# Ledger of designs, part 19: VHH binders against ATP-dependent (S)-NAD(P)H-hydrate dehydratase

Target 1, 310 residues: ATP-dependent (S)-NAD(P)H-hydrate dehydratase, of Phaeodactylum tricornutum (b7fxe8)
Amino acid sequence: MKTWNDGKTIAIERCVLPLDASLHKGSSGRVGVLGGSARYTGAPYYAAMASLQAGADLAFVFCAQEATLPIKSYSPELMVAPVYSASDFDPVRLVDDMVNEIGDMLPKLHCLVVGPGLGRCPLVMKAVARVLELARSQQLHLVLDADALYMMSLPVYRSSLKGYDRLVLTPNVVEYQRLFPKSEDNNGESMEDASDEELAAATIVRKGAEDRIIVDQRQVMSCGEEGGLKRSGGIGDVLAGTLGTFTSWHAILLDREAVSTEDLPLSCWTACCAVKRATKRAFDDKRRAMTAPDVLHHLGQALDEMTRED
Key: E = the ipSAE of ESMFold2; O = the ipSAE of OpenDDE; V2 = 0.75 times the mean of E and O plus 0.25 times the DockQ between their complexes.

## First folded at step 5 (VHH)

Design a44 (framework vhh_8fcz_2)
Fold by ESMFold2-Fast, scan of step 5:
Structure a44 (fold): chain B 310 residues (1-310), chain A 123 residues (1-123)
Amino acid sequence: as target 1 above (310 residues)
Amino acid sequence: QVQLVESGGGLVQPGGSLRLSCAASGFTFSRYSMNWVRQPPGKGLEWVSGISSSGSYIYYADSVEGRFTIIRDNDKKMVYLQMTSLKTEDTAVYYCARDEYPLWYSDTYFDYEGQGTQVTVSS
């Protein structure tokens, strides 16, 4: 499948949460976003807002104390929780305090998006790694983007998610090469590398002009939807948040026994189609002036049109 | 104008010691993490060590852990790298680099890098 029209019937049936089919009041998806350092507040905001615009019920942001007020100022709809201080933390206690604070919220989530605006502070990454292990132990769907992908390129963190099939990674071409350095040499010949096997169960969304959905080093789907001609930094964050919603819906449908774990790549492909269509609509509206908030504005409309045409 | 000026490199025998210095100017030094990065002959950049803006968090590459010590003085706007038990494989041009957080791999872009100081470990 290359365009939305190629797979929309199956995708609507298997990836879109029915409006009238809630088993519990108010449970249309709860997405957490773990990111947001003092200097990078826009990325977690774009991801969290994208999840709401895509149809999630609630969005929670876990971020640096210093990022909290700026993020809250962007939207009153976001639930923002400071989980560490960038300038005033106890290094002996930071990891445990951060893990405990986030850990209390994990049972309330359907998906945790990790990485937008996170930064690369080694103690924060150590805390995040423990959060990822805790999330896995609870079978929580994970979307890893940006600095979380950097963490997955580090051997010390990569192995903790070996065999986890409720995991989505969103690398661009450069990040993909860092995650799977041997796969670029010869497809098939590098498949025996132990580092490639660690993430074999994950769904990889390799971003580009055409987004490629990859499982176990094999491209299973692609999204060739026309996007906008302008590039902006926040659009990757919008995709991460949209994936948060679709993976949340996959979690809900999986719990209802309506779908299988093998449907996760289709959910990711659907999210990619939605973001490309939203970007095209935003670009048609704003042209050279298009920014990430414009894509956010068009995301709900794009999804409504995508699901109403069939 | 942001400026980072390294000094203290030189020729030293295996097992020897050197102290590198980096003088920063043109920005609020106390707000940035500082790193040491090196480029061995014929290889790419390799992250060596990093220190947080406050000096509270310090990190080292596995290859130098226990042998090198990074120190900063925010009042003097200086960062230092004390190197002990030097090995031939430590031969490289050493760069001072500004970033928000310490980095670990040689192909990473830094916010700003200095001009470098040559360290040669040879008998």
Scores: ipSAE 0.000, ipTM 0.158, lowest interface PAE 15.9, mean pLDDT 82

Design a46 (from n10 with E31D S57R F100Y; framework vhh_7n9e_1; at its last look DockQ between E and O 0.01; V2 from the best seeds 0.00; counts 0 for: pae E 19.5 > 2, grease 24.9 > 24.2, placed apart)
Fold by ESMFold2, look of step 6:
Structure a46 (fold): chain B 310 residues (1-310), chain A 124 residues (1-124)
Amino acid sequence: as target 1 above (310 residues)
Amino acid sequence: DVQLVESGGGLVQAGGSLRLSCAASGFTFSDYAMYWGRQAPGKGREWVSGISYSGGRTAYASSVKGRFTISRDNAKNTLYLQMNNLKPEDTALYYCARDYGTPYLWSDYGMDVWGQGTQVTVSS
């Protein structure tokens, strides 16, 4: 299994934006999180805070109006913007209004993380689909998790991202099976390293005890870093947000022509290593009491140790 | 369109049993946690029971624990509620509802998606 020490030198060279290179606010990563509904306010918080703890300069949260106050109450560090109201909306205008609100912000982002706590309201999903199309038209990097992965299991939404290579999907085993159904042509066996042809250009982070990085139907890397023995809700959101930061740094380095599009999987691998090591630290500290905030608490230290020059 | 259709309600004497069914269509049933709720006349909706997407985890309101059993058949896209030892206070309109298959917390999701309900009336 591949651990951080196996890839540290190349990952630091190609995936880590130097701290001292930042000369103004926003130059070291601007991550948007599109998620949060009336009932799911913690997930977008974990993702957005993980982005900041991983080193992004700015984290924006685009959420339901009903989630705004709870998320702002969790941390003043997040820039929270309501983009629709579940209890007071006009169904004729909801899609267009939501798209316009989020669309104004897309040029200001390096990466948009979509899905944590998003919910599956049909009108919201239609609006999100249009946001994804708009983001693609601007070549914005995307990280899709949670309910956004459910959207990609639906053919109408999946086809709009066919061939897009600035796309990261983060399924767990169950979500992976929904996205990439098995066929009888496999003699009843699962295709572990394959992804379907429509999403072959995407980087797939298949989460598990070992995180598998899959591109073009082939596993190209794996993260075998030791995590904790407890599965806590919200760790997936922490990974999505951490991926937001490393994908943002990839976008910045790509724009500087310092790396190529083929380096995105390494950025994703690096994020997986960071979260696994932060989880291990949190678990060693808290054992059965560990929760996602404990992982967030340790994320910065884990990254500092990973990226320390020696 | 997402549809949930309940059946199996009726009139029953106290101490009797009923089995409710909820047929699901328009979505991938095996992706979702499912709930039963009920509403007595003039009262708000009461959560009764929930079951995870795989059926491996169940939960019950204290008022029905030990008497009601929730189950699901993912191959038939059907949710069930076996109700035993029924009491007059169980009289209500019973409805099934959908939530996310791997939720962080138990919650209603999909903008309160539920069926029209099936009436259960328990006489003394």
Scores: ipSAE 0.000, ipTM 0.118, lowest interface PAE 19.5, mean pLDDT 82
Fold by OpenDDE, look of step 6:
Structure a46 (fold): chain B 310 residues (1-310), chain A 124 residues (1-124)
Amino acid sequence: as target 1 above (310 residues)
Amino acid sequence: DVQLVESGGGLVQAGGSLRLSCAASGFTFSDYAMYWGRQAPGKGREWVSGISYSGGRTAYASSVKGRFTISRDNAKNTLYLQMNNLKPEDTALYYCARDYGTPYLWSDYGMDVWGQGTQVTVSS
């Protein structure tokens, strides 16, 4: 188990974009969040805001029309785009419009976070599948969480990202078991089982008391940072958004030839450390009253402390 | 028991080449980042090179960069160090080491298992 201090030097070097006042807006990361339905509006907000708090310059939320106003009301900092309507009963139009709307934005993103508050509507999942294919074709970094993980558990969608190495999945223990049956022993350790070739290239962030980074069914890192004693809703969304930022940074650094593909797990690990530290701070502050907004509030400070040179 | 055994060292003239090998046993070699280190007479241990579990990523000390090449064969549980254009200052006992922290390159203090070393002597 590694704490931030154990990996601080290498993580800062390989995962953190330097601050530069001369850079244009967006140069420090453009993160998209595909999520938010008529029923779920908080999750995509937490993810998107987390990406900004973590240091991304721009956060886009692609959501249902019904979710647009609520999400905008949470913060003016988010660029919220309706991409479909729950009242639209034309399946072809819904899917095509959604794909086109998001597709037009994909080239502008460094990372697309998919899943927070997405729901499990079959039509939406069909559209998302096409979006993922487009994203892959453009070599866009992807972070899948929540309902996107459910989607990936379905055989019809699981193969869509086969071999894709710019992919991060963020399952909890239950979701992990669903995605990778028999891949874990009773102690939660990764077992070398029959290689799920479909998702083998992905970086897996298995969430829990101890976040584990898994690549090709091997645990390559673990986050030894202490979090809070309370596990409130929305923390997973915060992590997804934070991963969006660090994955964006990885994309940027990769384009600069400053890092390699093998550094992606380290980026994920760093994000986990940040969220754990933020959670710890939030918990210390509010104890049993801690909620996801408190974690968001402390995320920037946590990262600043992590990256400041003594 | 976890074991690392180095070989391939010897006496070589300046400008010459050597290839070191490190045979690993007692653990899943492919799950670990590996390193080469060296210790010159009267000096402390010095990091020389590192390689990730898959071999996809490598790193070198500035003093050996461009001259040394680290590689591995996971099927053979063997780590290699190709040393070219050797210099007298390269004279040292060379060790291979395992990183206990991650299969990826991490920090120097993550080396937990060392071999007995193989002596490399470069004459002027």
Scores: ipSAE 0.013, ipTM 0.308, lowest interface PAE 8.3, mean pLDDT 89
Fold by ESMFold2-Fast, scan of step 5:
Structure a46 (fold): chain B 310 residues (1-310), chain A 124 residues (1-124)
Amino acid sequence: as target 1 above (310 residues)
Amino acid sequence: DVQLVESGGGLVQAGGSLRLSCAASGFTFSDYAMYWGRQAPGKGREWVSGISYSGGRTAYASSVKGRFTISRDNAKNTLYLQMNNLKPEDTALYYCARDYGTPYLWSDYGMDVWGQGTQVTVSS
């Protein structure tokens, strides 16, 4: 299946959380975004806002203290929590404090999106790795994007998520080659390769003109929805956040025993269709002037249109 | 060239067991949900069981629920059906089939390729 119309019936049934007047605030998805360094505040904002626009009830941003005020200034809807400061010099204390602050919030989340604006500070990455271990121990859905994908390309971090099937990775073509050097897209080598085994349980969203959904190095679905003619900064972050909502809905539906872990790739495909359709609407509206906020503006309408039975 | 080849059928007494195999070739087996169906003499085709691409989800017709077990080995491109407590009414040509385009076991069970089948005969 390549377009929304090819798979919308099963996707609505299995991936879209039903609208229910009896649901309490927070029951339609609670998404955390771990990212946002002093230099990169836009990315976690786009991801967190995309999760809300896609239909999550609550969005939390865990970021550098220096990023907190800028992110809060972009939208009052976001719950922003500083979890480390660039002024901290004790590496053990910085790592432990960051892990404890995020760890306290993990039980309240349905999904944690990691990477938008995170940066590549070794101490921050060490803390993030421990957070990923905690999230796994709690069966929390994870979406790894941007700098979190860089972390997973490093031997020291790669094996920590071996066998974890509630994991979504969102590489572009270059990041995909780093994560899967022996994949079919790179050289066609066996699924039994050790590097493939470490991330074999993850759902891969390989971004491009056509988004490819890959499981165990095999393309199982693709999203060929038309996304418009312009590529803008921040649209990848919008996708990460939208995936946060759909993986949260998958977590909720799993808890209700309404779906299986195998439906996660379909959830990711649905998120890709939503973002491509929102991007097409934004491009038709703004043409050459389209930016990520325009895609955010159209995301809710795109999803509403996609999920109506008419 | 997509091909599905069933094997493992035969003659068995009521209450007995058989294990059917289906060897798939010419396509990426793990990209598809797979099915077992059967056709008894003088009757139409009946859906028996289905399995998602990873084997994590299975479904069964009410007539075989609790007696049959579907499984797959993606490394060997092989689909299996373990049949226990066989009854004379299970007598049929058993065939495997490929889903029409999805890796999932979907409720509408659309199929685009079928094997030739393997005969199962259950004596009273």
Scores: ipSAE 0.037, ipTM 0.363, lowest interface PAE 3.9, mean pLDDT 86
ESMFold2 (binder alone), look of step 6: mean pLDDT 82; pTM 0.835

Design a47 (from n10 with A59Y F100E S107R; framework vhh_7n9e_1)
Fold by ESMFold2-Fast, scan of step 5:
Structure a47 (fold): chain B 310 residues (1-310), chain A 124 residues (1-124)
Amino acid sequence: as target 1 above (310 residues)
Amino acid sequence: DVQLVESGGGLVQAGGSLRLSCAASGFTFSEYAMYWGRQAPGKGREWVSGISYSGGSTYYASSVKGRFTISRDNAKNTLYLQMNNLKPEDTALYYCARDEGTPYLWRDYGMDVWGQGTQVTVSS
């Protein structure tokens, strides 16, 4: 088991964006969250809010028009853009309009988090697949969670990000088995013929009591930080958003030639440590009453503690 | 058989320089992150520096940052440590170590093979 103390010096140096008084608004990370169907508005809110609490300057949510007002009502700090309407079922217009709306914003982002509350509408997934291709062409960092992982398990979408090294996937054990049916966790029985080569360049964050950071089927790191005893429905979304901030910082540091693409797994590990430490602080404060907003409240404090000078 | 053989140590005056080498054999050197560590007499092992499998990422203990430079030559299966502005406190047995099958280095984790070391003595 690996704790924050094992790698904190290296992680602070390579993964944490230095504070700079000369930076303008947006220079410390601009995170997009693509998710939020009419039925699932909490998940993109938790992800977007987590990115801000972790230190990103701006968070944009791309969601269904019907999800827009509920998400805005949760926090006025979020920039919420409706990118499709659930009442518009024209398949050609829906896909093209959604791709164009999101595509105009991609150059302004450092990271796009995809999946929280997205749902599984086939036309929406078709639009998302085109957005992922566009993001890849622009070398935009991607974090795929929740329903985006479901998309990547589908044969029609599986190979779309082959070889992309600015890609983070955040499966739990069940989602991991779906992505990699031949893994030890799947006892060798295959429900589909997943190729190991398709995701060899990606950083996989396999969530659990111990979070495992996997690259090309090798566990390169693990986060064994002690979390709270309570499981909350929004904590996975908090992790996705926190990863959005750390991958944004990785993108910024790459632009400054201060780090390499090989440092992305370390950035993911740092995000896992932050969320686990925030969860423990929230649990110690609220115990049985702990909810995802409590973890959000403690995220900034946990990161401050983690990065303080001794 | 897997081997790591260090060389380049010796006696040097304070303010001087030394370049250490570590020759690796018996494994695919380019697939592993590598470390330099040291151990002074009567003290525990101290991590000094690390380098990722490709050389794209390097890390240093605060005590040596700015003075030491780690590098590798994957074609020659060799790890290097350039030590400048040496201090008496740098006196130690210096050893290289291989990370356990990972391309990334953690300060206190995953070292599965160590060399026997090369002695560095810095006179005051």
Scores: ipSAE 0.000, ipTM 0.234, lowest interface PAE 14.8, mean pLDDT 82

Design a48 (framework vhh_7n9e_1)
Fold by ESMFold2-Fast, scan of step 5:
Structure a48 (fold): chain B 310 residues (1-310), chain A 123 residues (1-123)
Amino acid sequence: as target 1 above (310 residues)
Amino acid sequence: DVQLVESGGGLVQAGGSLRLSCAASGFTFSEYAMYWGRQAPGKGREWVSGISYSGGSTAYASSVKGRFTISRDNAKNTLYLQMNNLKPEDTALYYCAREYTYPLWSDYGMDVWGQGTQVTVSS
């Protein structure tokens, strides 16, 4: 499957939450976004808003105190929780308090998106690593993007998610090479331990002109939808948030025993198709002036058109 | 050049005390949190203590809490570790590190620290 028309029947059946299934606000998906340092407030905003535009009921942003007011100013629909501050430095208290604040919310989420605007502060990464371990223990779906992918390239953090099959990573080509160096063609001696066991169970969305869905270093499907002719900042964040909604729906459907864990790659492929179609609509409307907010504006209608019987 | 130079180590009997110093140069010391870490032979680096840029907040590993005290003098660009009631298991090379080069419990990201100062505690 290369375009939406190739796989839409099975994708609608297995990846899209029925509209009539929602009885209360929050039952159609509750997405958390962990990210947002003082310098990078746009990325978690785009991810959180994309999850809402794609059909999630609630979006929570866990960020630096310094990022809170800017993010809230972008949209009043977002629930924004400061979980650390650069000025309140105590390495043990910062880590424990951040883990406790986020930990209290994890049972209320269907998916946690980690990385947009997160930055690379070592204390924050230590706290994030403990949050990822806690999320895994609760079988919470995880989408790792941006600085969270950087964490997964570090040996100290990589092994904590070994064998976790409710995990989605969203690398570009360069990030993919850093995550899987052994997958490169080497004109050298054969190695018996060439495989990467730690991330073998994860679903990888390798971003590009075609988005490739990879499991255990093998491409299982691709999204070849036309996204338009302009590259724009923030579209990767829109994809991360859209994946948050589709992985939340996978979690809900999995809990209802309506799908299997093996359907997670199809959910990721569906999210890629939605973002590409939203980007094409935005580009047709704005052309060279297209920005991430334009893609965001078209996401809901793109998904509506994708899921209609006609 | 950014430099951290540790001093004050030595041989001491169990139950004794030592005070370590770290002289910082090449950066604005008062703008960074600082750490003490240690490495025993055949083991990885272990976080010992940390102090905020102002000195208003401190933290300690459970193994040293109540026995060690971290402090700083921003006017002198110097970090200190007062070690009391030393135990043989405290024997290690002790290192001073700047906040963005020492991620607490992990042995990654260290690109600014000194040669270390050896502390040996005899039983």
Scores: ipSAE 0.000, ipTM 0.136, lowest interface PAE 17.1, mean pLDDT 81

Design a50 (framework vhh_7qbe_3)
Fold by ESMFold2-Fast, scan of step 5:
Structure a50 (fold): chain B 310 residues (1-310), chain A 121 residues (1-121)
Amino acid sequence: as target 1 above (310 residues)
Amino acid sequence: QLQLVESGGGLVQAGGSLRLSCTASGRTYSMGWFRQGPGKEREFVASISSSGSYTYYADSVKGRFTISRDNAKNTLYLQMNSLKSEDTAVYYCAADEYPLWYSDESSYDYWGKGTRVTVSS
């Protein structure tokens, strides 16, 4: 399957949560975004807003205290929670407090997106690693992007996710090579010598002109939707957030016994199609002036068009 | 369902102090204080994170009020010092069932009935 029309019938059936007029607050998806350092407030905003625009009911941002006010100023619809402070001088207290603040909230989420704007502070990464262990113990769907992918390239953090099949990684080609350094990558071709036992259960969304969905070292599908001729810096964050919604819907449908865990790659493929279609609409509207906020504005309409039988 | 009960309000002279308490019938996450003065709209006062480690204050009360919590007792506190006549209001406790840190009153899921604070000049 290369375009939305090739797989839309099965994708709508298995990956799209039906609209229900009796829905309560949070029943159509509750997405957490763990990221947002004092320097990088835009990335978690784009991810969280993308999850709402794609159809999630609630989006929570867990971030540095210094990032909370800027992120809230971008949109009042986002629920923003400070979970650490960059000025905290007690390293043990910072890690434990961060884990406790986030840990109490994990049961209320359908998916946790980790990495947009997170940064690479060693103490923050230690706390994030403990959060990932808690999320796994609760069978919470995880989407790892940006700095969380950097963490997974470090042997010390990688092992905590061994065998976890509710895990999505979103590397670009460069990040993919860091995760699988023995890979002889030829436009999405995976080699057995690049095999990593610890990440073998994960669904990998390798971003590019054609997004490739990889499971256990094999490309199982690809998204060849035309996304326009311009690439903007925040579009990867938009994809991470959109994946947050589709993985949340997968979690909800799994709980209803309507789908299997093996449908997660199809959910990822559907999210890729939505973002590429939104990007194409944004590019047709703005041409050279297209930016990530333009893609966000077109995401809801693109998804509505994709899922309607009109 | 979650119930919030405020206490500690009363009459106090300008420059004095009061401590407000809010007891919840169960576990709460992010919590806040709001107030509504005579002839005014409801306004944000202070909020506190689930652990109590992070606090946010309205500029009008910063340096004078301290928000804190005791999770073992399901109780939220607002220590009000250097009270001014402008602090005269009904004070409302608000709670969220999610990790929400916000000054927007519409973001809070549960509300108490309020406790009256009157500051005489």
Scores: ipSAE 0.051, ipTM 0.503, lowest interface PAE 7.5, mean pLDDT 85

